# Miniprotein binders against Homoarginine-6-hydroxylase 2-ODD-C23.2 (2ODDC23.2), part 7

Target 1, 357 residues: Homoarginine-6-hydroxylase 2-ODD-C23.2 (2ODDC23.2), of Arabidopsis thaliana (Mouse-ear cress) (q8h113)
Amino acid sequence: MVIYHRKVVFTYVRAKRFYHFLNIEMVTDFKSLLPVIDISPLLAKCDDFDMAEDAGVVEVVGKLDRACRDVGFFYVIGHGISDDLINKVKEMTHQFFELPYEEKLKIKITPTAGYRGYQRIGVNFTSGKQDMHEAIDCYREFKQGKHGDIGKVLEGPNQWPGNPQEYKDLMEKYIKLCTDLSRNILRGISLALGGSPYEFEGKMLRDPFWVMRIIGYPGVNQENVIGCGAHTDYGLLTLINQDDDKTALQVKNVDGDWIPAIPIPGSFICNIGDMLTILSNGVYQSTLHKVINNSPKYRVCVAFFYETNFEAEVEPLDIFKEKHPRKETSQVAKRVVYGQHLINKVLTTFANLVENS

## First folded at step 2 (miniprotein)

Design c07 (from H3c with R36E Q39L E40D E43W N46F K47E E50L)
Fold by ESMFold2-Fast, scan of step 2:
Structure c07 (fold): chain B 357 residues (1-357), chain A 88 residues (1-88)
Amino acid sequence: as target 1 above (357 residues)
Amino acid sequence: SEELIKQAEDLLNRVKELIDEARKLMEQGDLEEARELLLDATWLIFEAQLIVDRALKLNPDSEEAKRLLEEVKKLIDRLEQLLEEIKN
């Protein structure tokens, strides 16, 4: 463990300086940079009942609180997922999207496939505009009937590429690690909100759902081609594994400025979703973000969305209403059944597929 | 500003030395060691950039500081290129 901590600390300082340097070229205001958080002290203690008392945990929790209150986006380093795995996921994804269209269509997304599989460039729309990307959509698999009538729409196995052959096994391993990482980050966020590490566990996270979008953005010669229109994520936390060689993701800060999310090798970008906004009683806000295709290079991005239990009735948690009471004039968070909300989003996004089925 | 310019020059010279050593290691097939040196060089070049930016804020018309800023940009491009070559 000494070797791991040494490498993580050194990588953190390198990443922090790299991030600051690149952003100075684009912005002169240091307050406009996305924060970098080394979560390794949190991970070392995340299963200890007394983790809240650990000095390293307290420091990480403070950084998480500031990042989530300010911009709702941050880089995560010290996460324990190997650079090899992070890069192999992107490498295998590039190989799949380089295949002929006929090969990709073998796993084409359809209603009968539970809205799981490959979608071609231009199928996705955000705020009435066509998104210039292709993707593979995946969801946590579950047995028929497990999530009642609400879950019927998403029943069935994920469709994985047969080429490259190792892709399915690689992605299943990656998903498990991202799931564990997301759970542990949420323990830190629970502490940051002033609760115990476990406030989200049980009724909200005893059997967490997940969504994953594996996204390919074609190279372009024009400026400002919309790869993905401005939106918020609707879950709890998103982990973004993006290509290291181009900046395309942009995040809207509290001042209304678009901040570029410049890739830091080996990091995840983490952001807050709408369900976490509700559960936190509005303390943490889901943040608008977009992707602009600005490069002749093909770009991949693997977005893992960590979610509540599928049937969770999402409303502000009592502990966070007590610690962070809302002002009378602020928006009242309405109760949301997570699974129904997801189904509504899926059916809206893929309305054209319903017409053809 | 003269002192800041000197500090930046010293850092950039060290960056060049690390890049040269990394290239030798890459030619020998020692990719892991080369990567570590390039990451160290990346750290140092960002320190140089901060110093150059400070020099430019004190003397916006400094030709020496502008020259060093251009050198910083070129070395960043070179570092990114070499890191991408190791990746492949």
Scores: ipSAE 0.000, ipTM 0.136, lowest interface PAE 17.0, mean pLDDT 81

Design c08 (from H3c with R36D Q39F E40L E43Y N46E K47W E50D)
Fold by ESMFold2-Fast, scan of step 2:
Structure c08 (fold): chain B 357 residues (1-357), chain A 88 residues (1-88)
Amino acid sequence: as target 1 above (357 residues)
Amino acid sequence: SEELIKQAEDLLNRVKELIDEARKLMEQGDLEEARDLLFLATYLIEWAQDIVDRALKLNPDSEEAKRLLEEVKKLIDRLEQLLEEIKN
């Protein structure tokens, strides 16, 4: 326990000192920075029935509300995931992407593999432009037949690199921690929206699907090479674990300015997705963001996407329509069947892998 | 590929409808409702972009897919402009 307490304190102090240095030396206007939120008071009370009344929780909830309204992106510190784990995930990912293509292709993404596995540089397009990145795509594993005919497309285990050997076990532990962290952040967001802590743990949300993209961006010797074109995320929350020595992620704030997401060691970047925009009755925005490769160094980014139940019919939650009433608009236009949309996106992205098409 | 072209066209028509509805709401001062429709339009246009990209991968010479790609670009620009106007 003593060792755990020392690690948590050390991680927090490192992140705060680095942020303080950048704020003083590079940016003097707080409005031009992504907010940094210490969620440790929320995590300490997130399983308590009286968490909504706790002063520390109220403070964190206020910060979450402002971040989600102003920019939809924020740094998370005090999250309880060790620096060792966060760094080891990136280190092992670098090792995998450094392998020859022949080795990486051993886990290549195919229809037979449930569209899980390695995707080579230049296969993805965003807004008609080729993205300069490679990736490993992973999804929540599920029992054959669990999600009916539509889910059949994604059936099967994730494909993990055999080199490094410990990668699979490390990533599975990491995914579990990211799932729990995302759920707990959503309890704070639920309170921020004026609901109970558990509004995102209802029938359509309590068996969450997840998607994870492990992304490698090659080094470049010229500016403005698109690593990933401007887009929003489709889910509820995204947790980003990025290399701490390269700035590439840019976020469009509510004022229309592109804000660099300068890495803060030991932190996650958290952003909200389109499903949360719908569920919140439009109170919170999913935000356009992009990746521009500006460094000769290879960059790794591990993005974890926390989603609804696979079969969820996503529309504004009644509680948030009550708390944030609006003039009636087309409810049909705001409704999305999550699993169907995910499958359509997967099949569209990887159409070239279907030999009969 | 004909099915993909039709699906993309249907999505782009829906995006145009949402933009028109949002513009009318903005004229009426209903900014929150307009913003909600613009967010939905952004979601649908990203879906349409993915479908058009797939159609081009299957047939790089498709004039219909190239036309739709240009339409997607124009609608993205329009959506970005409207989202900037609604900020305050």
Scores: ipSAE 0.000, ipTM 0.094, lowest interface PAE 23.4, mean pLDDT 79

Design c09 (from H3c with R36L Q39Y E40I E43W N46M K47E E50L)
Fold by ESMFold2-Fast, scan of step 2:
Structure c09 (fold): chain B 357 residues (1-357), chain A 88 residues (1-88)
Amino acid sequence: as target 1 above (357 residues)
Amino acid sequence: SEELIKQAEDLLNRVKELIDEARKLMEQGDLEEARLLLYIATWLIMEAQLIVDRALKLNPDSEEAKRLLEEVKKLIDRLEQLLEEIKN
C-alpha cells in the first residue's frame, strides 16, 4: 500500500510538470495529447468582483478558451477536491459493483423509481448498440410537481447502496463539491467567451440540474469490446473521475482520430456538452467520445454532468451572439428545451424497462 | 537573451534526470512507467529546442545558445534510442 501510494504520487508530480511545458510543437508520437489546466488561480479569485483583471485568472481563462476551441476535452488539476475523497469515491464504487447481483438489484433502476438506480450490464444502449457496462444513475432531487408534466418521469429520490453503508453520505458530499467546481469552471469559460463571470448564472441557468452516472466496466479478455459507444454529452460541463491504472476513454479530434485520455491521478477530465455549444453560439463544440474495454481489470468511472435549469429553453446567449456572430458555414441548433431533451434521451435509453418494472 | 539560456539549461537538466530515471525503470522491467518518463522527456526537449532557437534568432552569434543546441540534438538522439529499445 505505501509503495503503491508513493508510486502514484511520483507519477502525478511528473505528469503535472510534463503538461506544464507541453506545446503544439510536440514530437509526432505525442500529437494526440489532451491539454492539462491548473485552475487553482481561477478558484482563488472566482468570487472576487475584479476576478477578470487578475493575472492568474486571465492566464487560466486563456487556457480554457484554447482547450474548448481546439478539442473540447481537458484535464483539470488544482481543483481543491482532496485526493482522499476522489479515491474513496472510486474505492467504495468498486466495493458496490463487486457485490452479488442480488444486493445490487435492491436499488434496481425502474420507471417508478424515476429512472434512478442500478442498471445491469447490457441494459444501456448508445446509438442503437449495446454498451458493456453497469451503472448507478442519479439525478438532482426535486419536490413533486416542481418541473411540471415533463419532470414527472424523473420524480423521486435517488436510490443509494446501503452497502457500503457510508456510500450515500460520501456521494452527496462529492456531488456538492462537483457542482461548485463546475460552476466555478464555467465562470472561467464565461470570461473566455468574452462575457462577465456570471453569464451561465442567468435566469435559466442559476438553478442547475445535474446528472451523475457511476459506471463499472467489466474486465475483458477479448479485443475491442465497446464499454460505451461514441456520443456527445448533453449538458454544459462534464467532470470525469476515472480509475488511474487503465486507459479506456477515447476522444475524437477534429481530424477524425481517436485520442486516448490517459489517466492523471487526482485530476478530473472535463468536457463540454451540447447545451454549452448552443449557449456559446457554436464557439465551443461538444466532442464525440467513447469507452473501449481493453483490460482484464475492472474499471470504474464516475461522471458528473452539470446542466441548465430543467425548464431552460436553451438558445445562444445574446452576449455571445454579439461577441461571436455566426458565420454562414457554422451550424448551431436554434433552440432546445433542456428538460424535454433529457426525458427523451432517458426514455429512449431505457425503453425496455417500461415492459418490466 | 540570458533568461532564455537559463530556461533552456533548466529544461535540459530536467530531461537528463528523466532519462536517468527511465533507464533505471527499464532495467527493473517497469516498462510502462519508463515509457511515460521518456514521453515527458521528449516533450520537454522539444520545448528546450524552441527556446534555444528563439535565443539564436535574438543573438545568432551566441556561443552559449549554439552549445545548448548541440546538447539538445544529442539528447534527442538518446531519447529516440531509448524509445526504440522500449518498443521491444
Scores: ipSAE 0.000, ipTM 0.127, lowest interface PAE 17.1, mean pLDDT 80

Design c10 (from H3c with R36L Q39Y E40L E43F N46M K47Q E50W)
Fold by ESMFold2-Fast, scan of step 2:
Structure c10 (fold): chain B 357 residues (1-357), chain A 88 residues (1-88)
Amino acid sequence: as target 1 above (357 residues)
Amino acid sequence: SEELIKQAEDLLNRVKELIDEARKLMEQGDLEEARLLLYLATFLIMQAQWIVDRALKLNPDSEEAKRLLEEVKKLIDRLEQLLEEIKN
């Protein structure tokens, strides 16, 4: 790891101490805890020709394998993104959502804007039910016509708030760092599955699409208000940057119990998406999760989704079919065109927006 | 139920150790390190609360689970006080 500034050194030391003290997962019911993984040894070697043989990498890879097999959700520390940036993203997001409604509507999400922009509370639907949140949706930008008829629905530039003025530049920097981090975590996951580091950087994976949802959950005084209904994520990996002061994210374990994903300051929560389930030949399962608004405080969550190439025909990778033959009782989708899947989900999620317009 | 109670007890013991270490760091002026340990203790105590709540749902008459729930509440209060103190 290259240490560029005092905060990177401090974050690295904090990560090592945090992980050392979190040895408690060895004495608890593993299904009741989300694992914490210090990925700094992986990041230090992720571009090296010998990364698969490095003892530190091997240890991280083993932890990633266990986390992805058992729960599909884990905390990431030692990721090299500064606490200042992680906190500024949340701080500026709070500032935007605190603005008068009329200001937020200046970047209103519409079908003609490519489903990019601000959505008011009650516009988003998960499994046919309204979600109690507002959000800014954005996607990787692309030239008109690049993805044919499939991509036409999402054409156009992202809509960014003009207030705070620094928001667009901050978020674009953040997206680049999340993209790089996601790629590097996937190198570890590739090794965990028994492949080379680069199985997720093949022809239909090396120009990754991305989706980001910047979400605000209003404060409530009643129990069990659904902020976001139970769902799985569509892509390869999700990175979640959530407010540190309240627990709202819940993850469904194999036994059907909901485990709270309690915020750890400076960490990302990382989870497996549907496309990674397919590519891994069902070895890693995307996990149902939900958000419950149970606090009078306003809560922010920034979710970054690392995806395949838009046009990717997603099917199990040959190397993982060979190393991990399918179980008789398990099912995995045979083939999915990622872009079409995304468009279908977007149109379903915003059906109320289109039909009410 | 009894297995969950044992796991909750182990988590509570770890939380107490972290609180003690955080207090020592606060006395030494290492506020950033103390904050990290208090956040970790908060994470673990909330996991303990979830485990105890589940144990109580499986056996509502468990005196041990009720005892642990009261211990969880006291530790949460202590952690909130320490986090407020370290704010400034």
Scores: ipSAE 0.000, ipTM 0.305, lowest interface PAE 12.3, mean pLDDT 81

Design c11 (from H3c with Q7K D10L N13F R14M E17W D20E E21L)
Fold by ESMFold2-Fast, scan of step 2:
Structure c11 (fold): chain B 357 residues (1-357), chain A 88 residues (1-88)
Amino acid sequence: as target 1 above (357 residues)
Amino acid sequence: SEELIKKAELLLFMVKWLIELARKLMEQGDLEEARRLLQEATELINKAQEIVDRALKLNPDSEEAKRLLEEVKKLIDRLEQLLEEIKN
C-alpha cells in the first residue's frame, strides 16, 4: 500500500495542473516527508506596514516556525520564480557539465581568481572523505578593498563559462531573484521568532553576502557513493534547485534517521544555516544533510546561500534573547565574525590548490 | 614560490587574528566560542606550515620563507598554550 500510494503521488507531482493539491496530499499522507509551505501570502504583503497582522501572513509564519523548529528543512512553493527559469538554470548547467573536461578547466578555480570557478570531481572533502561531485563556486562580487585585507582572498569577478553563451546572463538574473526571495523569507522568519519583519535587516543584512555552488553529480551503477558528506550550512538560508529525476538529498531528523528529500518540480528546498542558529538564540537549529549518488543519471543541484554582511559579528539578537531565553543546555555559539569564518573555510577546503599553484 | 610566500603570509595573518579574537573571548568568559576559534586557527596554521615547507624546498635560501617558518612555529606553540589554558 505504501509503495502504491508513493508512485501515484510521484506521477501527479509532475503534472502542473495538480501541483498545489498534490503537495498538500504529500504532507498529509507521508508524515515523514519534509513540510511544504506556500509562501505566496507572505510575498503579497512583505512590503506592507500591516504585514504582521495579515491572516495569510500569520498562517505562513506559523508554518515556517514549525518547520524551522522541527526539522530545519522545508519545500517552498508560491515563490513567484517561473518554472521556465528554474528549469532553464538546470538545463544550461547540464550543458556546461557535459562539455569536455578541458573546456570546463577554462574557468578553473584558483587562488588568483578569488577561489571562484570550476572544481573537478574529487577535489572537495567532507570530514576526511572524498566527495564525488564537480562544481562552479560563485560569490557576491565586490569592489577591490571593500572588505579590507581579509576580503582580498575573494576579490575578483565570478568566472562564467562562455558556453552555453547565455549562461552568465541567466545565472545573474536567477541570483537576483534568489536574493530577493531569501530576504522575504527571512522577514517571515523574523516574525516567527517574535520580532518585527526587519530585525535581521536592521543589523545583519544591510549589505548581505551570498555564496552559490552549482554542483554536478556523476551517474553511478551502485548505491552509497558519497556525492557530498554530512554537513550543516554556514549562513542564514539556503535555496536548493535540484533535478527532479531522482532522490539524492537526505536530511537527518531529530531521531537520528535520514529522511529523503524527494524532489517536487518547481519548488525550492529551503534550509537554515549556522548563522541563523546563532541569531535566533538557538531557537532554530541548522540540520545535518548529505547527498548520496544512487542513480546512473547525471544529477545537477544549484545551491544559493544567503548570508549576513561580510564584516558582521554574529551573536544572538537581543529581541530573540528576550523572547526565547537560553536554556542551561543550549549549545549556541556566542560570537562569529562571518567573513573571517567564510575565508577560513575556503582556505582550508582549497589548501591543495594553494600548494599546487 | 613567491606566490606560496604571499599565501602563507595571508594564512598567518588570519591565524593571528583568530588568536586575538579567542583571547578576548576568553577574557569575557566565552570559552566555548574561544575554543572553536582556536581549533579553526589550528587548521589554518597546519596548512600554512605545509605551504612554507614547500616554499623552502623550492628555494632553500629564501629569507622570507625562513622567517615565516619561525613565525609558524611560534604560533603553533601559542595555540597549544591557549588550548591547554582553556581546559582549566
Scores: ipSAE 0.000, ipTM 0.177, lowest interface PAE 18.9, mean pLDDT 81

Design c12 (from H3c with D10I N13E R14L E17F D20Y E21W K24L)
Fold by ESMFold2-Fast, scan of step 2:
Structure c12 (fold): chain B 357 residues (1-357), chain A 88 residues (1-88)
Amino acid sequence: as target 1 above (357 residues)
Amino acid sequence: SEELIKQAEILLELVKFLIYWARLLMEQGDLEEARRLLQEATELINKAQEIVDRALKLNPDSEEAKRLLEEVKKLIDRLEQLLEEIKN
């Protein structure tokens, strides 16, 4: 059998010797496709003291390492979060965005609400361009004064709509599951970098902050309507729960090509953020991605961002500096105070909402 | 039988890749190239089904072979849907 794939000749043979060669060729041929990783072997052993020696864990860790070194984006299946919950989150999100505008404005984002709540279409800007989406922004809640002066900007409870009434409880359950899933994926990533499973559960990381954006993209009949401009995510790891009916998310690969992230029902899309780039000493790079509105149908996407401790002074972890020493001219020598970085981004994004005292 | 299962797995991954690229070409309006890739995928999925069937004859209780057979059936359905879509 002879197959021409991107001008690569694939010859199928029954011999083990040729099978091994074809497997290597197939990996090369799939260079422009986002990988799919079944993490169920990792989750089965993620709390075991000997998880690093488990054959199933080793296989998943190898796949995570390859995905994070290449594109920095992958699909996650075998994650243990029910299809019912994943779909109900999207269904209730659709119900909220279908409400009259006046109802959505009852939870409008303001400085006094800690920059938590509903953003109207066209309020968000990425790289100077207006994004064609509406959203609910929420953050990990914390008591007044917990994160000092820098945290004061985000103080207050998340704003949840009264309709649908079940939405708050559903989303809070979903957030807890996404938090745990992110922590467990990071145990695999820690092993992939050559550390223990727990390198991302140290002093700066064991009380993780989180950000969640619940995003609605209006239907369009025009070409190249920007739903969200090209950017990298700022945290450790992002989990994306997107509608399955149209491709809109695009990821820039190492060759500079935009790869569409075609939805796989029941999966999360997972990607690496800027803080993980720093912590890994530049081994894993955060990847540019964008959303183009390409459908007359309304589309929702729920993005969960797993972060460092709010006050974390983010710099490369010593173990990863030792295992993966930087080249002389490495750009990863950046040190970031996570909370200050987040506040700066929030204030820049919502400059128009700032009022005089 | 283990060798047959691994060969079927590589064919199924290639079928998924062809479907992925065919959909991209359909979105870009290159229907002729998309149809060519979907036809190639059809030939591959038929070969994968043959291999899985042979693996099941050697090991009727193989959970891996049963899983692959289910995946083959789902991919056949997907290919039929896409081929019908490209005609319209």
Scores: ipSAE 0.000, ipTM 0.164, lowest interface PAE 15.0, mean pLDDT 81

